# VH-VL binders against Iron-sulfur cluster assembly protein CyaY (cyaY): the designs that were tried, part 31

Target 1, 110 residues: Iron-sulfur cluster assembly protein CyaY (cyaY), of Azotobacter vinelandii (c1dj52)
Amino acid sequence: MSLTEARFHELIDDLQQNVEDVFEDSDLDVDLENSAGVLSVRFENGSQLILSRQEPLRQLWLAARSGGFHFDYDEAGGRWICDASGDSLGELLARVTLEQIGEELEFPEL
Key: E = the ipSAE of ESMFold2; O = the ipSAE of OpenDDE; V2 = 0.75 times the mean of E and O plus 0.25 times the DockQ between their complexes.

## First folded at step 23 (VH-VL; framework fv_miptenalimab)

Design a23 (from x6 with light chain S93Y; at its last look DockQ between E and O 0.81; V2 from the best seeds 0.00; counts 0 for: pae E 3.2 > 2)
Fold by OpenDDE, look of step 23:
Structure a23 (fold): chain C 110 residues (1-110), chain A 121 residues (1-121), chain B 107 residues (1-107)
Amino acid sequence: as target 1 above (110 residues)
Amino acid sequence: QVTLVESGGGVVQPGRSLRLSCAFSGFSLSTSAVGVGWIRQAPGKGLEWVAHIYWEDDKYYNPALKSRFTISRDNSKNTLYLQMNSLRAEDTAVYFCARITWQNDFLFDYWGQGTTVTVSS
Amino acid sequence: DIQMTQSPSFLSASVGDRVSITCKASQDIKRYVAWYQQKPGKAPKLLIYYASYLQSGVPDRFSGSGSGTDFTLTISSLQPEDFATYYCQQYYYTPWTFGQGTKLEIK
């Protein structure tokens, strides 16, 4: 069963809020901007993460230094899963954060 | 408006070197999630990815060309370069410069007109 | 390297026709496929990315479908300006590779 538009929007909003909360609660110096379904995370070293809502595909896209990743929502697990690797969004966010700024950060709810 | 303009093409003998330039405007490589790259097209043939570079200077090469070609950039000049060494006849092609952005899934959305490289004895 | 086998190499059609171009990948590349249009003496133009996402500014008569190994570009109703060469591309694995191209000609 595919996500409805309303449910998708709700999930994306919650996801982006959770990501913002994780970074805000961290000791990292980050600049967060969320506009029109695009969450931008800018680190102190200038590197950036971009989490964008892709409504036509019902996906969440992550742009990182290493490239782009695409996530589908898994209703059963309540997680966003990368369509390529099968990794959770939390796992990938942790990985790219470590790669870009050398800091370990966990995203347990993602 | 995004524009890319290639230059530096010409006729060279095999074994020689050539450096291509791509001057771009309407965007900057200092902007996150943006890149630029080279794609070539031999006469009457298809497209071949050469290399691209992301905003944080991460470089990606076609393995078949990595030993002879080097991609670089000068952000202060908004210019992309392709250093081509040990040129071969099969390197004869139009070389296109193109922009990469996250909005297009990191694909080439804007292209230059291309510059022609001819390698012949 | 991933091979992208594009077919047909040549296609003749008339204005108003529905046409499809296919691209087969040598292995599973998920949905990491793009389609380009190229006219003589011009640079390629991005039409579709991630298999089915229409590039901004591209008419909605263009559509893409597929996942895994088989992908299709469809033009629902050909317009005079659509006669050109089309290329598929995979960007799931490096090196990025393109199909051989399909030249769409006027019948």
Scores: ipSAE 0.437, ipTM 0.868, lowest interface PAE 1.6, mean pLDDT 94
Fold by ESMFold2, look of step 23:
Structure a23 (fold): chain C 110 residues (1-110), chain A 121 residues (1-121), chain B 107 residues (1-107)
Amino acid sequence: as target 1 above (110 residues)
Amino acid sequence: QVTLVESGGGVVQPGRSLRLSCAFSGFSLSTSAVGVGWIRQAPGKGLEWVAHIYWEDDKYYNPALKSRFTISRDNSKNTLYLQMNSLRAEDTAVYFCARITWQNDFLFDYWGQGTTVTVSS
Amino acid sequence: DIQMTQSPSFLSASVGDRVSITCKASQDIKRYVAWYQQKPGKAPKLLIYYASYLQSGVPDRFSGSGSGTDFTLTISSLQPEDFATYYCQQYYYTPWTFGQGTKLEIK
């Protein structure tokens, strides 16, 4: 059930595009940078979210002000799931965005 | 590039206070998801996490030390502090300052040389 | 608090040997284990995080494995500079806690 390398990168590219779209469509003034497989979302207050791909583990890692979160892809559910808490990526992104900038934002596909 | 330098250690009597400093360079808390913290090591013993602080003001303490120790920082000086009150003999240790970064899962990747605190009567 | 128990406390080995150090957590910590190396009079160095991921600049003769409660640090072919004390650390829940250490001695 391990993802192939190509499939993994396709899934990460798709989620990063979704995250960029959500922030770009929002009223929020954010600086989005995507380079070397790492997406950085920098908020007006200077805090960041960082989404990086960990190819050897086939994981997505989210770094937020509150800590680091590690996600495995659940093929049955079609979502990225935190290995420690069981939260979806969308749930965690919404939570950390609210914590860092006080804004309610939804990531319904994640 | 990355450096951390501790200072402020010394010999003190039980019940006294001491403030440790850690001057760091080669990174900034304002540019990345980065933190700094304190780890101590009693003579001949293992490592013990004391406290750490993430970029803004997210502070985390070892519960055994929280009532007596306070972590803080001064952004204008790139300096981390540890205020230690009501010192006890068991606080005798080398105190290391260390960096935490997202790139290695918020673990201590760069360490200073440590400063020695000795609490004796 | 989560207790981390290392075995053995002392390990004697020769240059070129393959050695393993184990660490057992008092509860399931998934893969949230790091390994550090410390030489006398020096600060620790991070070797491995998330059970098996090598820190940048660490030689590939070091490897980590395990999940749940049982974790292993392996050095595939000891070099003279590898004789040191090794610590595991859990970072699943605060307080973050370290094992007691394993001193790896020459011979």
Scores: ipSAE 0.370, ipTM 0.814, lowest interface PAE 3.2, mean pLDDT 89
ESMFold2 (binder alone), look of step 23: mean pLDDT 92; pTM 0.936

Design a24 (from x6 with heavy chain Q103R; at its last look DockQ between E and O 0.66; V2 from the best seeds 0.00; counts 0 for: pae E 2.2 > 2)
Fold by OpenDDE, look of step 23:
Structure a24 (fold): chain C 110 residues (1-110), chain A 121 residues (1-121), chain B 107 residues (1-107)
Amino acid sequence: as target 1 above (110 residues)
Amino acid sequence: QVTLVESGGGVVQPGRSLRLSCAFSGFSLSTSAVGVGWIRQAPGKGLEWVAHIYWEDDKYYNPALKSRFTISRDNSKNTLYLQMNSLRAEDTAVYFCARITWRNDFLFDYWGQGTTVTVSS
Amino acid sequence: DIQMTQSPSFLSASVGDRVSITCKASQDIKRYVAWYQQKPGKAPKLLIYYASYLQSGVPDRFSGSGSGTDFTLTISSLQPEDFATYYCQQYYSTPWTFGQGTKLEIK
């Protein structure tokens, strides 16, 4: 079952908001910018994460220091899953955050 | 506008070393989600990925070349380098420098004109 | 390493023709495929990324399709400037590898 455009937009908006909330609720010094479907997370050490909405494929793309990741929404699990690794977005975000700034951060809702 | 200009190519004997440079403008490696890399093309042959660097200075190498080639950058000069050691005849190729961006799924979207490296006795 | 087998190696066609170039990956690489165009004496030009995304500035007569192991670049109506060599690339995992190329010539 494919996502409608409206449902996809809703999911992306919720996703990006959840990511923002996790970082804002953390003790990390981060600069967050969300514009035109692109959420940028800049850490104090200058490293960055970019979460971008990809409407044509109904995907969420993550740009990290180690490269790019592509996520599909799994309605059954209510989570975003990497098309390559099968990992959840929460798992990937936790991993790349640790790699980039050496800090442990959980994204349980993702 | 984005531009990349390779230099340093030439004719060298096997076993020698050579360092290539790539001067780029229109973007900076200090910009997030940007990288640069090297791709080579032997005469009349296809493309071979050599190495690239992301904005966080993470380096990625073709395993077949990692022991002899080193990629580096100087952000203050907007210059990418490729140090090639123990050169072999099969290293003869045009070496292209190219930009990587997240917008293109981290692929090479802008390329230089290339610099020719010829390894022969 | 992941092998990309590109076919055909040579293709002759006329202006206005619909042509397709295929790449087969040695394993499932999802959609991590790019296509490039290269003209003699010039650097490659990125056409398609992630199997089907059209690079900015590329005419929409170019299209990409496929997932898993089989991928296709299609030119719906050949133009004179489209005669060149085309390469597929996988970037599912390092080392990034290219197909051997397809030279598209005028019939």
Scores: ipSAE 0.726, ipTM 0.920, lowest interface PAE 0.9, mean pLDDT 94
Fold by ESMFold2, look of step 23:
Order: C-alpha cells, then sequence, then structure tokens
Structure a24 (fold): chain C 110 residues (1-110), chain A 121 residues (1-121), chain B 107 residues (1-107)
C-alpha cells in the first residue's frame, strides 16, 4: 500500500505552504514562486531551493546547492524522511539554508 | 537552446600541459542549481567522470586526477575550462563537456561533441 | 569507489526485439542510477535517471527498473536507431562511476 494520489498532493501542498510561511515570516529578502506545484525559493545571492513533487513514487524532491534530496513520507511520524540519509525535511532545509546564505532558520516538523 | 562546444584538444607530448575550453549557451552558472563538468572516454573504452563545478565555485574531482587537473569557469563568457598538467599516455581520450541540472536529479543532460586529446611522443 | 558492472558486454538483436541490459552495483545505492546511450563518434545521451524516470525527449520504449544493487534498462521494441552502446552510472556517492558499457549490435 502507498499514499493515495489525493493524499499525496494534499501533504505536498501543506508542506510547501509551511515552507513559504517560514520564509515569509523571516527577515530575509527572498523571492517565492509556486508554479505548477513546484516551489522555488530564490535568495538575494541568486541561489535557490526548489521543492518538487514526484507523484509516481509519492516523493518530495529538494534541489539545493549541495545536491538533490529525495523524501518519503513517514506516516507514523508525520514528516518527510530523506531516503539516503534518514534526515527529516526540516533538518535538511535548515542545513541547506545555512549553507547557501549563512542564516539559521527553524522549520517546523515537516 | 542549450549547447556546449569543446575546444583546445590536440596532440601533445607526455609531461606537457593542455587547457580545454567549453563554450556553452542557453543557460548560466550564475544564479541557478546547475553545473557543468568534464567526462572523458579513452579510445575503445567506457566513460570516466573527470570533474564538475556548480554555480558557487563548488568543484568536485575524480580523486585519481585531482593532483594534475583543475576545473575552472568564466561566467562572463559562459565558458568552462579544464587545465591538464603532466599529461600521460593514459590521458589520451575524447573529452566531453556536459551540463548538470536539478530538473533531472543533477545528471548530465546535455553534452558537447567532445574534443580529442592525444598524448604521444 | 562504487563499482558498476554491466551485463552483457555485447548483445546481438534484431529490430523489433525486446532487450534488457543489467547493471550491478558493488553496494546499495538505493535508486541512484542513470542510463546513457552513445552512438559511435557521438556524445552520450541521458535516457533514464533515478532508476526509472524517463528523460524528456526519450521514446517510451525505453524503461528502467531496480533498486539497491540490481538495475535493468529495457527496450521494449528495438528500432534501427537504438543500436548503440549503453552505460549505467551511479550517483549515490562520489566519485561518480560508470559501468563498462554494453554494445547492442544488429543481428
Amino acid sequence: as target 1 above (110 residues)
Amino acid sequence: QVTLVESGGGVVQPGRSLRLSCAFSGFSLSTSAVGVGWIRQAPGKGLEWVAHIYWEDDKYYNPALKSRFTISRDNSKNTLYLQMNSLRAEDTAVYFCARITWRNDFLFDYWGQGTTVTVSS
Amino acid sequence: DIQMTQSPSFLSASVGDRVSITCKASQDIKRYVAWYQQKPGKAPKLLIYYASYLQSGVPDRFSGSGSGTDFTLTISSLQPEDFATYYCQQYYSTPWTFGQGTKLEIK
């Protein structure tokens, strides 16, 4: 069994909104764009974070300066877990944001 | 459209140096999660990753080549370079320039036609 | 370094055949494998990434499967333009490494 298509998209929509809220509530001057279900966070220095949905495998993909990260949803914990490292999406987002712009942001459980 | 064009190949003697260039268009290293790199192929053999670079001057090398090869870029000219020092016969290969992008998981999606380096006395 | 071993090294087939090429990784690489096609005198072309995702512009007769250590590229109905050498590549960890190649020839 896996997530239904509808549930998957609902979870991704919620995740992307939470990420947008973190950046919108920050003091950072970032450009947020959500187009066709792909969220792009563009920083002042021109670097980006890109969150895209990969429906066939029910995954969230994060593209960052340091590479691409692939997340499965952990239903028991209610968060997204990286298939290679076991890190949560919130942990990864905090790390890559610090790496790319030198700012420490806290993300909710994602 | 995305294009990559390698140049600077030729015949050189062992121990000499050579600098390869890759002129690219249709994308930029300045602002996106994109990169460019070098892959080589010796005559009759398979593919070998050489090095690649991302937008913030993040450089990654094949450890076997790192002591002799240096990757660099000039974003104002959309050009990637490979400086190859202390060349050896086993460096004889076609050298391809290729793009890396987030859209296909940071794999080499567009390749140039390659430039041939022959190390022979 | 992670070694990628392709099988077979050579494959002879006819137009219309279904063919499969396998690639075995020396350790668990999850789904971090790509497949490339290369014709003589030409650059490689990306076909498949993340084990099973089809690159844009690649015909749907190409497919990929597998996870862990064993991966397969399948061509469902061989066309004349498919006679080429095929390479797998792991990108789970650096250095990125390629299989030795599989040459697909006309029978």
Scores: ipSAE 0.517, ipTM 0.856, lowest interface PAE 2.2, mean pLDDT 90
ESMFold2 (binder alone), look of step 23: mean pLDDT 92; pTM 0.934

Design a25 (from z4 with heavy chain Y54W; at its last look DockQ between E and O 0.78; V2 from the best seeds 0.00; counts 0 for: pae E 2.3 > 2)
Fold by ESMFold2, look of step 23:
Structure a25 (fold): chain C 110 residues (1-110), chain A 121 residues (1-121), chain B 107 residues (1-107)
Amino acid sequence: as target 1 above (110 residues)
Amino acid sequence: QVTLVESGGGVVQPGRSLRLSCAFSGFSLSTSAVGVGWIRQAPGKGLEWVAHIWYEDDKYYNPALKSRFTISRDNSKNTLYLQMNSLRAEDTAVYFCARITWQNDFLFDYWGQGTTVTVSS
Amino acid sequence: DIQMTQSPSFLSASVGDRVSITCKASQDIKRYVAWYQQKPGKAPKLLIYYASYLQSGVPDRFSGSGSGTDFTLTISSLQPEDFATYYCQQYYSTPWTFGQGTKLEIK
């Protein structure tokens, strides 16, 4: 069972919506933009998180102040896993948000 | 329309200092997800990463050069600097200024034509 | 520091040939490799990133492959303008390092 193009986009759409919901439900003053399948989260201090899809490899890419992170979907675990570190997307998002704006947010299993 | 133009190269004696400048246009460091840096190339040799600035002031250095080289910028003038102290003969190289962006996985997508530094006595 | 070793250092080939240049990393760098082309007297030009993604504006005769420690840049049908030196670069960890280069000469 491999990810079809349609399944891949469904999974990315779902994770992007979950991320938007976390920030929308927070007390944080952020500018959210989802355009052409790319989610941008701009913080008050001007720094960003950018979540983009890389269709040929079926990957999610996260750009943060600390660098770029590339995630494969782990079908058995139902979450996105960083190819370099093995961290989940939820763990990385919490970490980079804390690093960029000093706030601890909780992300669902992503 | 992204451009980068280096200046400030020249011939200097060992032990002296030199400051390179890179004037850039078509982007700004005041936005996150963009950076600029320096790469050098000694005569007849390969490429060596020197340093870069990410976002406004996150600085990263080649550890071999960190004690002598300082990267900085003036965002109001869209200018990147490289202060080079205690210059040695092995610092003789063409120094390129280059842009980093998230869209190319934080790699150097636009380069200047370089400025030449020659350290000799 | 991660060393990047290119092979061959020098390559001579004819217009129309398929050419491959390899790069070996001293440790597992996943897919974090880029390839650059540099013509004499010019700045390098980014060709490939993340092992296999083609940079915008680069002809599709260029391709990249590999993961882990072994990576390949391929030119499927050499053109006269492809005479240049080619460099791989790892960006898995700092310091970012480049291979020593492969000089490609067109016969």
Scores: ipSAE 0.515, ipTM 0.849, lowest interface PAE 2.3, mean pLDDT 90
Fold by OpenDDE, look of step 23:
Structure a25 (fold): chain C 110 residues (1-110), chain A 121 residues (1-121), chain B 107 residues (1-107)
Amino acid sequence: as target 1 above (110 residues)
Amino acid sequence: QVTLVESGGGVVQPGRSLRLSCAFSGFSLSTSAVGVGWIRQAPGKGLEWVAHIWYEDDKYYNPALKSRFTISRDNSKNTLYLQMNSLRAEDTAVYFCARITWQNDFLFDYWGQGTTVTVSS
Amino acid sequence: DIQMTQSPSFLSASVGDRVSITCKASQDIKRYVAWYQQKPGKAPKLLIYYASYLQSGVPDRFSGSGSGTDFTLTISSLQPEDFATYYCQQYYSTPWTFGQGTKLEIK
């Protein structure tokens, strides 16, 4: 089944809020900006993560130093899954965070 | 507006070195989520990715060229460089510099006009 | 490395025609395909990314489709300015690789 626009927006809003909460609750020095469906995470070392809503495809895109990742929402699992690797968004966020700043951070709800 | 201008091309003998420059404006590598890279095109042939560098100075190379080519930048000058060593005839090509950004799925959205490199005896 | 086999190498068509260019990847690359247009003496111009996303400023007569290994660029109604060489590109993994190109000529 396909996501409605309203449901997709709701899921993205929740996702970005959850990501923001994880970083805010961490001891990391990060600058967070969320505007027009784009959540930007800037780390102390200048590197970034960008999570953007892609409405035409009903996807969440993650931009990291290592590249771009595209996620579809799996309603059965309640997770965002990478179209390329099959990994969850939480797994990829943890990985790229570790790669970019050398810090371990868990995103268990993603 | 975004602009990129390549320079430094010319005719060189095999085994020699050459450094290309790309002056860009309308954006900065100190800004968020942008990079610049090199793509070359041999005469009458297709496109070949050479290398690119991110805003945080992370560099990525075509493995076939990594041992001979080095990408670098000078943010104070908004200039991208490509140091080419041990040049070969097959390196003859137009070398383009181009910008990449997350907005276009990390693809090259703005290109320079290219600079021609000819390697011949 | 991932190979992109583009076809045809040459295509002749008339203004108003519907034309399609195909690109086949040597492995499953999901939708990580881009299309470029290049005119003589000019740099390539990005047309499509992620298989079907239209780059800003590109006319909607251009469209992209495909997933996995087979991809298609379609021009619904050729305009005089569309005669050029077109390239597909994969960016599923490095090194990024391009198709051999398709030269679209006026009939």
Scores: ipSAE 0.555, ipTM 0.891, lowest interface PAE 1.1, mean pLDDT 94
ESMFold2 (binder alone), look of step 23: mean pLDDT 91; pTM 0.927

Design a26 (from x6 with heavy chain D57G; at its last look DockQ between E and O 0.68; V2 from the best seeds 0.00; counts 0 for: pae E 2.8 > 2)
Fold by ESMFold2, look of step 23:
Structure a26 (fold): chain C 110 residues (1-110), chain A 121 residues (1-121), chain B 107 residues (1-107)
Amino acid sequence: as target 1 above (110 residues)
Amino acid sequence: QVTLVESGGGVVQPGRSLRLSCAFSGFSLSTSAVGVGWIRQAPGKGLEWVAHIYWEGDKYYNPALKSRFTISRDNSKNTLYLQMNSLRAEDTAVYFCARITWQNDFLFDYWGQGTTVTVSS
Amino acid sequence: DIQMTQSPSFLSASVGDRVSITCKASQDIKRYVAWYQQKPGKAPKLLIYYASYLQSGVPDRFSGSGSGTDFTLTISSLQPEDFATYYCQQYYSTPWTFGQGTKLEIK
């Protein structure tokens, strides 16, 4: 079953809130902005993570220092999965956060 | 206005070295999820990716060129460099500098007009 | 390395024609294809990324399609300014590679 537009946006809103909560609960000094459906996480060193929704393909896109990653929602597993690597969103977020700011942060629900 | 301007090209003999520069304006590597890179085009031929560098300094090279070419940048001067060593005739090309940004899935959206490198005896 | 093979190598068409250029990847690259336009003496211009997204400022007569190994760039109504060489590029894995180009001549 393909995702409806409404379900897609609900899933993206939920994941963006989860990401914001993880960073807010950390002792990291980050600037979080969620505007027009795009979540930006800006670190003290000036680098950032950008999570945007791409509704024509029902995808989440993650922009990081190392490039762009594209995720499809796996309804059976309840997770967002990178179309190129098969990694979960949580795995990629942890990896790029470590690469960009040297901090270990976990996203176990993603 | 985004601009990129390449320089440092010229005529050199095989085995010599050149350092190309790319001065850019209208954006900064240090304040956005961006990169800059080099693409070359031999006379009458197609495009070949050379290398690119992202904001944090991560570098990616065409493996065929990695042993001889080094990409670097100086963020305080908004410049990108390409050090080319042990030049060969097949390195003769126009070398373009181009910007990478997240808005177009990290592809080359703005290009300079290129600088010509000719390797000939 | 992933090879990108374009077809045709050259194409001659009239203003107003619908034209298509194809690009075939040597392996499954999902949707990781970009298309560029290059006019003589100029730098390339990005037209399309992720197989089907139009770059800002590109006329909507340009469209892209495909996934897996077969990709198509289509110009729905050819204009005089569209004469150029067109390149596809894969960015699924490094090294990033380009097709050999398709030269489009407008009668």
Scores: ipSAE 0.413, ipTM 0.835, lowest interface PAE 2.8, mean pLDDT 90
Fold by OpenDDE, look of step 23:
Structure a26 (fold): chain C 110 residues (1-110), chain A 121 residues (1-121), chain B 107 residues (1-107)
Amino acid sequence: as target 1 above (110 residues)
Amino acid sequence: QVTLVESGGGVVQPGRSLRLSCAFSGFSLSTSAVGVGWIRQAPGKGLEWVAHIYWEGDKYYNPALKSRFTISRDNSKNTLYLQMNSLRAEDTAVYFCARITWQNDFLFDYWGQGTTVTVSS
Amino acid sequence: DIQMTQSPSFLSASVGDRVSITCKASQDIKRYVAWYQQKPGKAPKLLIYYASYLQSGVPDRFSGSGSGTDFTLTISSLQPEDFATYYCQQYYSTPWTFGQGTKLEIK
């Protein structure tokens, strides 16, 4: 089952807002920028995460220091799932955050 | 505009070492979500990934070459290097330097014209 | 390592023709496939990424399709400048590997 454009945009907006909230509520010093469907998270050490909306495939792409990841929305589970690993976006964000800045952060809603 | 220019190629005997350089402009490795890498092409053959390095310095190697080749960078000079040791005849190839960006799913979107390495007795 | 078997190795066609080049992966690589064009004495040029995304500046007569193990590059209407060698690449896992190439020649 494919997502409509409207539903996809809604999901992405909620996703990016959720990610922003998690970082803002954390003790981490981060710079957040969201423009044109691209959410940039820059950590204090200069590393960053980039979450970009990919409308053609109805995907969310994540750029981290280790490379790129692609996520599809699972309606049944209400989560974004990596097409390669099967991991949730929350799990992957937690992993790359730990790898990049050595801090543990949970993204339970993703 | 983005440009990459390879240098350092030449003719060397087997067992010798050679260091290639890639001077790039139009972007910087200090910019997040950018990387650079090496891809080689033996005469009349296809493409072979050698190694690449991301903006934070993480290095990735072709396992077949990792023990002999080392990728490095000097951000202050916007230069990428490939140190090649214990060179073999099969290392004869044009060595291309190319940029990697997140916008293109971390693929090689800009390439130099290459520098030729010939390993022969 | 993941092998990319590209076919055909050689292809002859005429201007205006519709042509397809295929690449078969030795395992499921989802959509992590790119396509490049290379002309003699020149560096490769990125055409397609993630199986179907058209690189900026590339004419829309180029298209990519496929998922899993079978991938296809299609040129809807060949132009004179399209005669070149084409390569597929997987970047699902390291080491990144390329197909052996397809030389597209003018008939």
Scores: ipSAE 0.719, ipTM 0.918, lowest interface PAE 0.9, mean pLDDT 94
ESMFold2 (binder alone), look of step 23: mean pLDDT 91; pTM 0.926

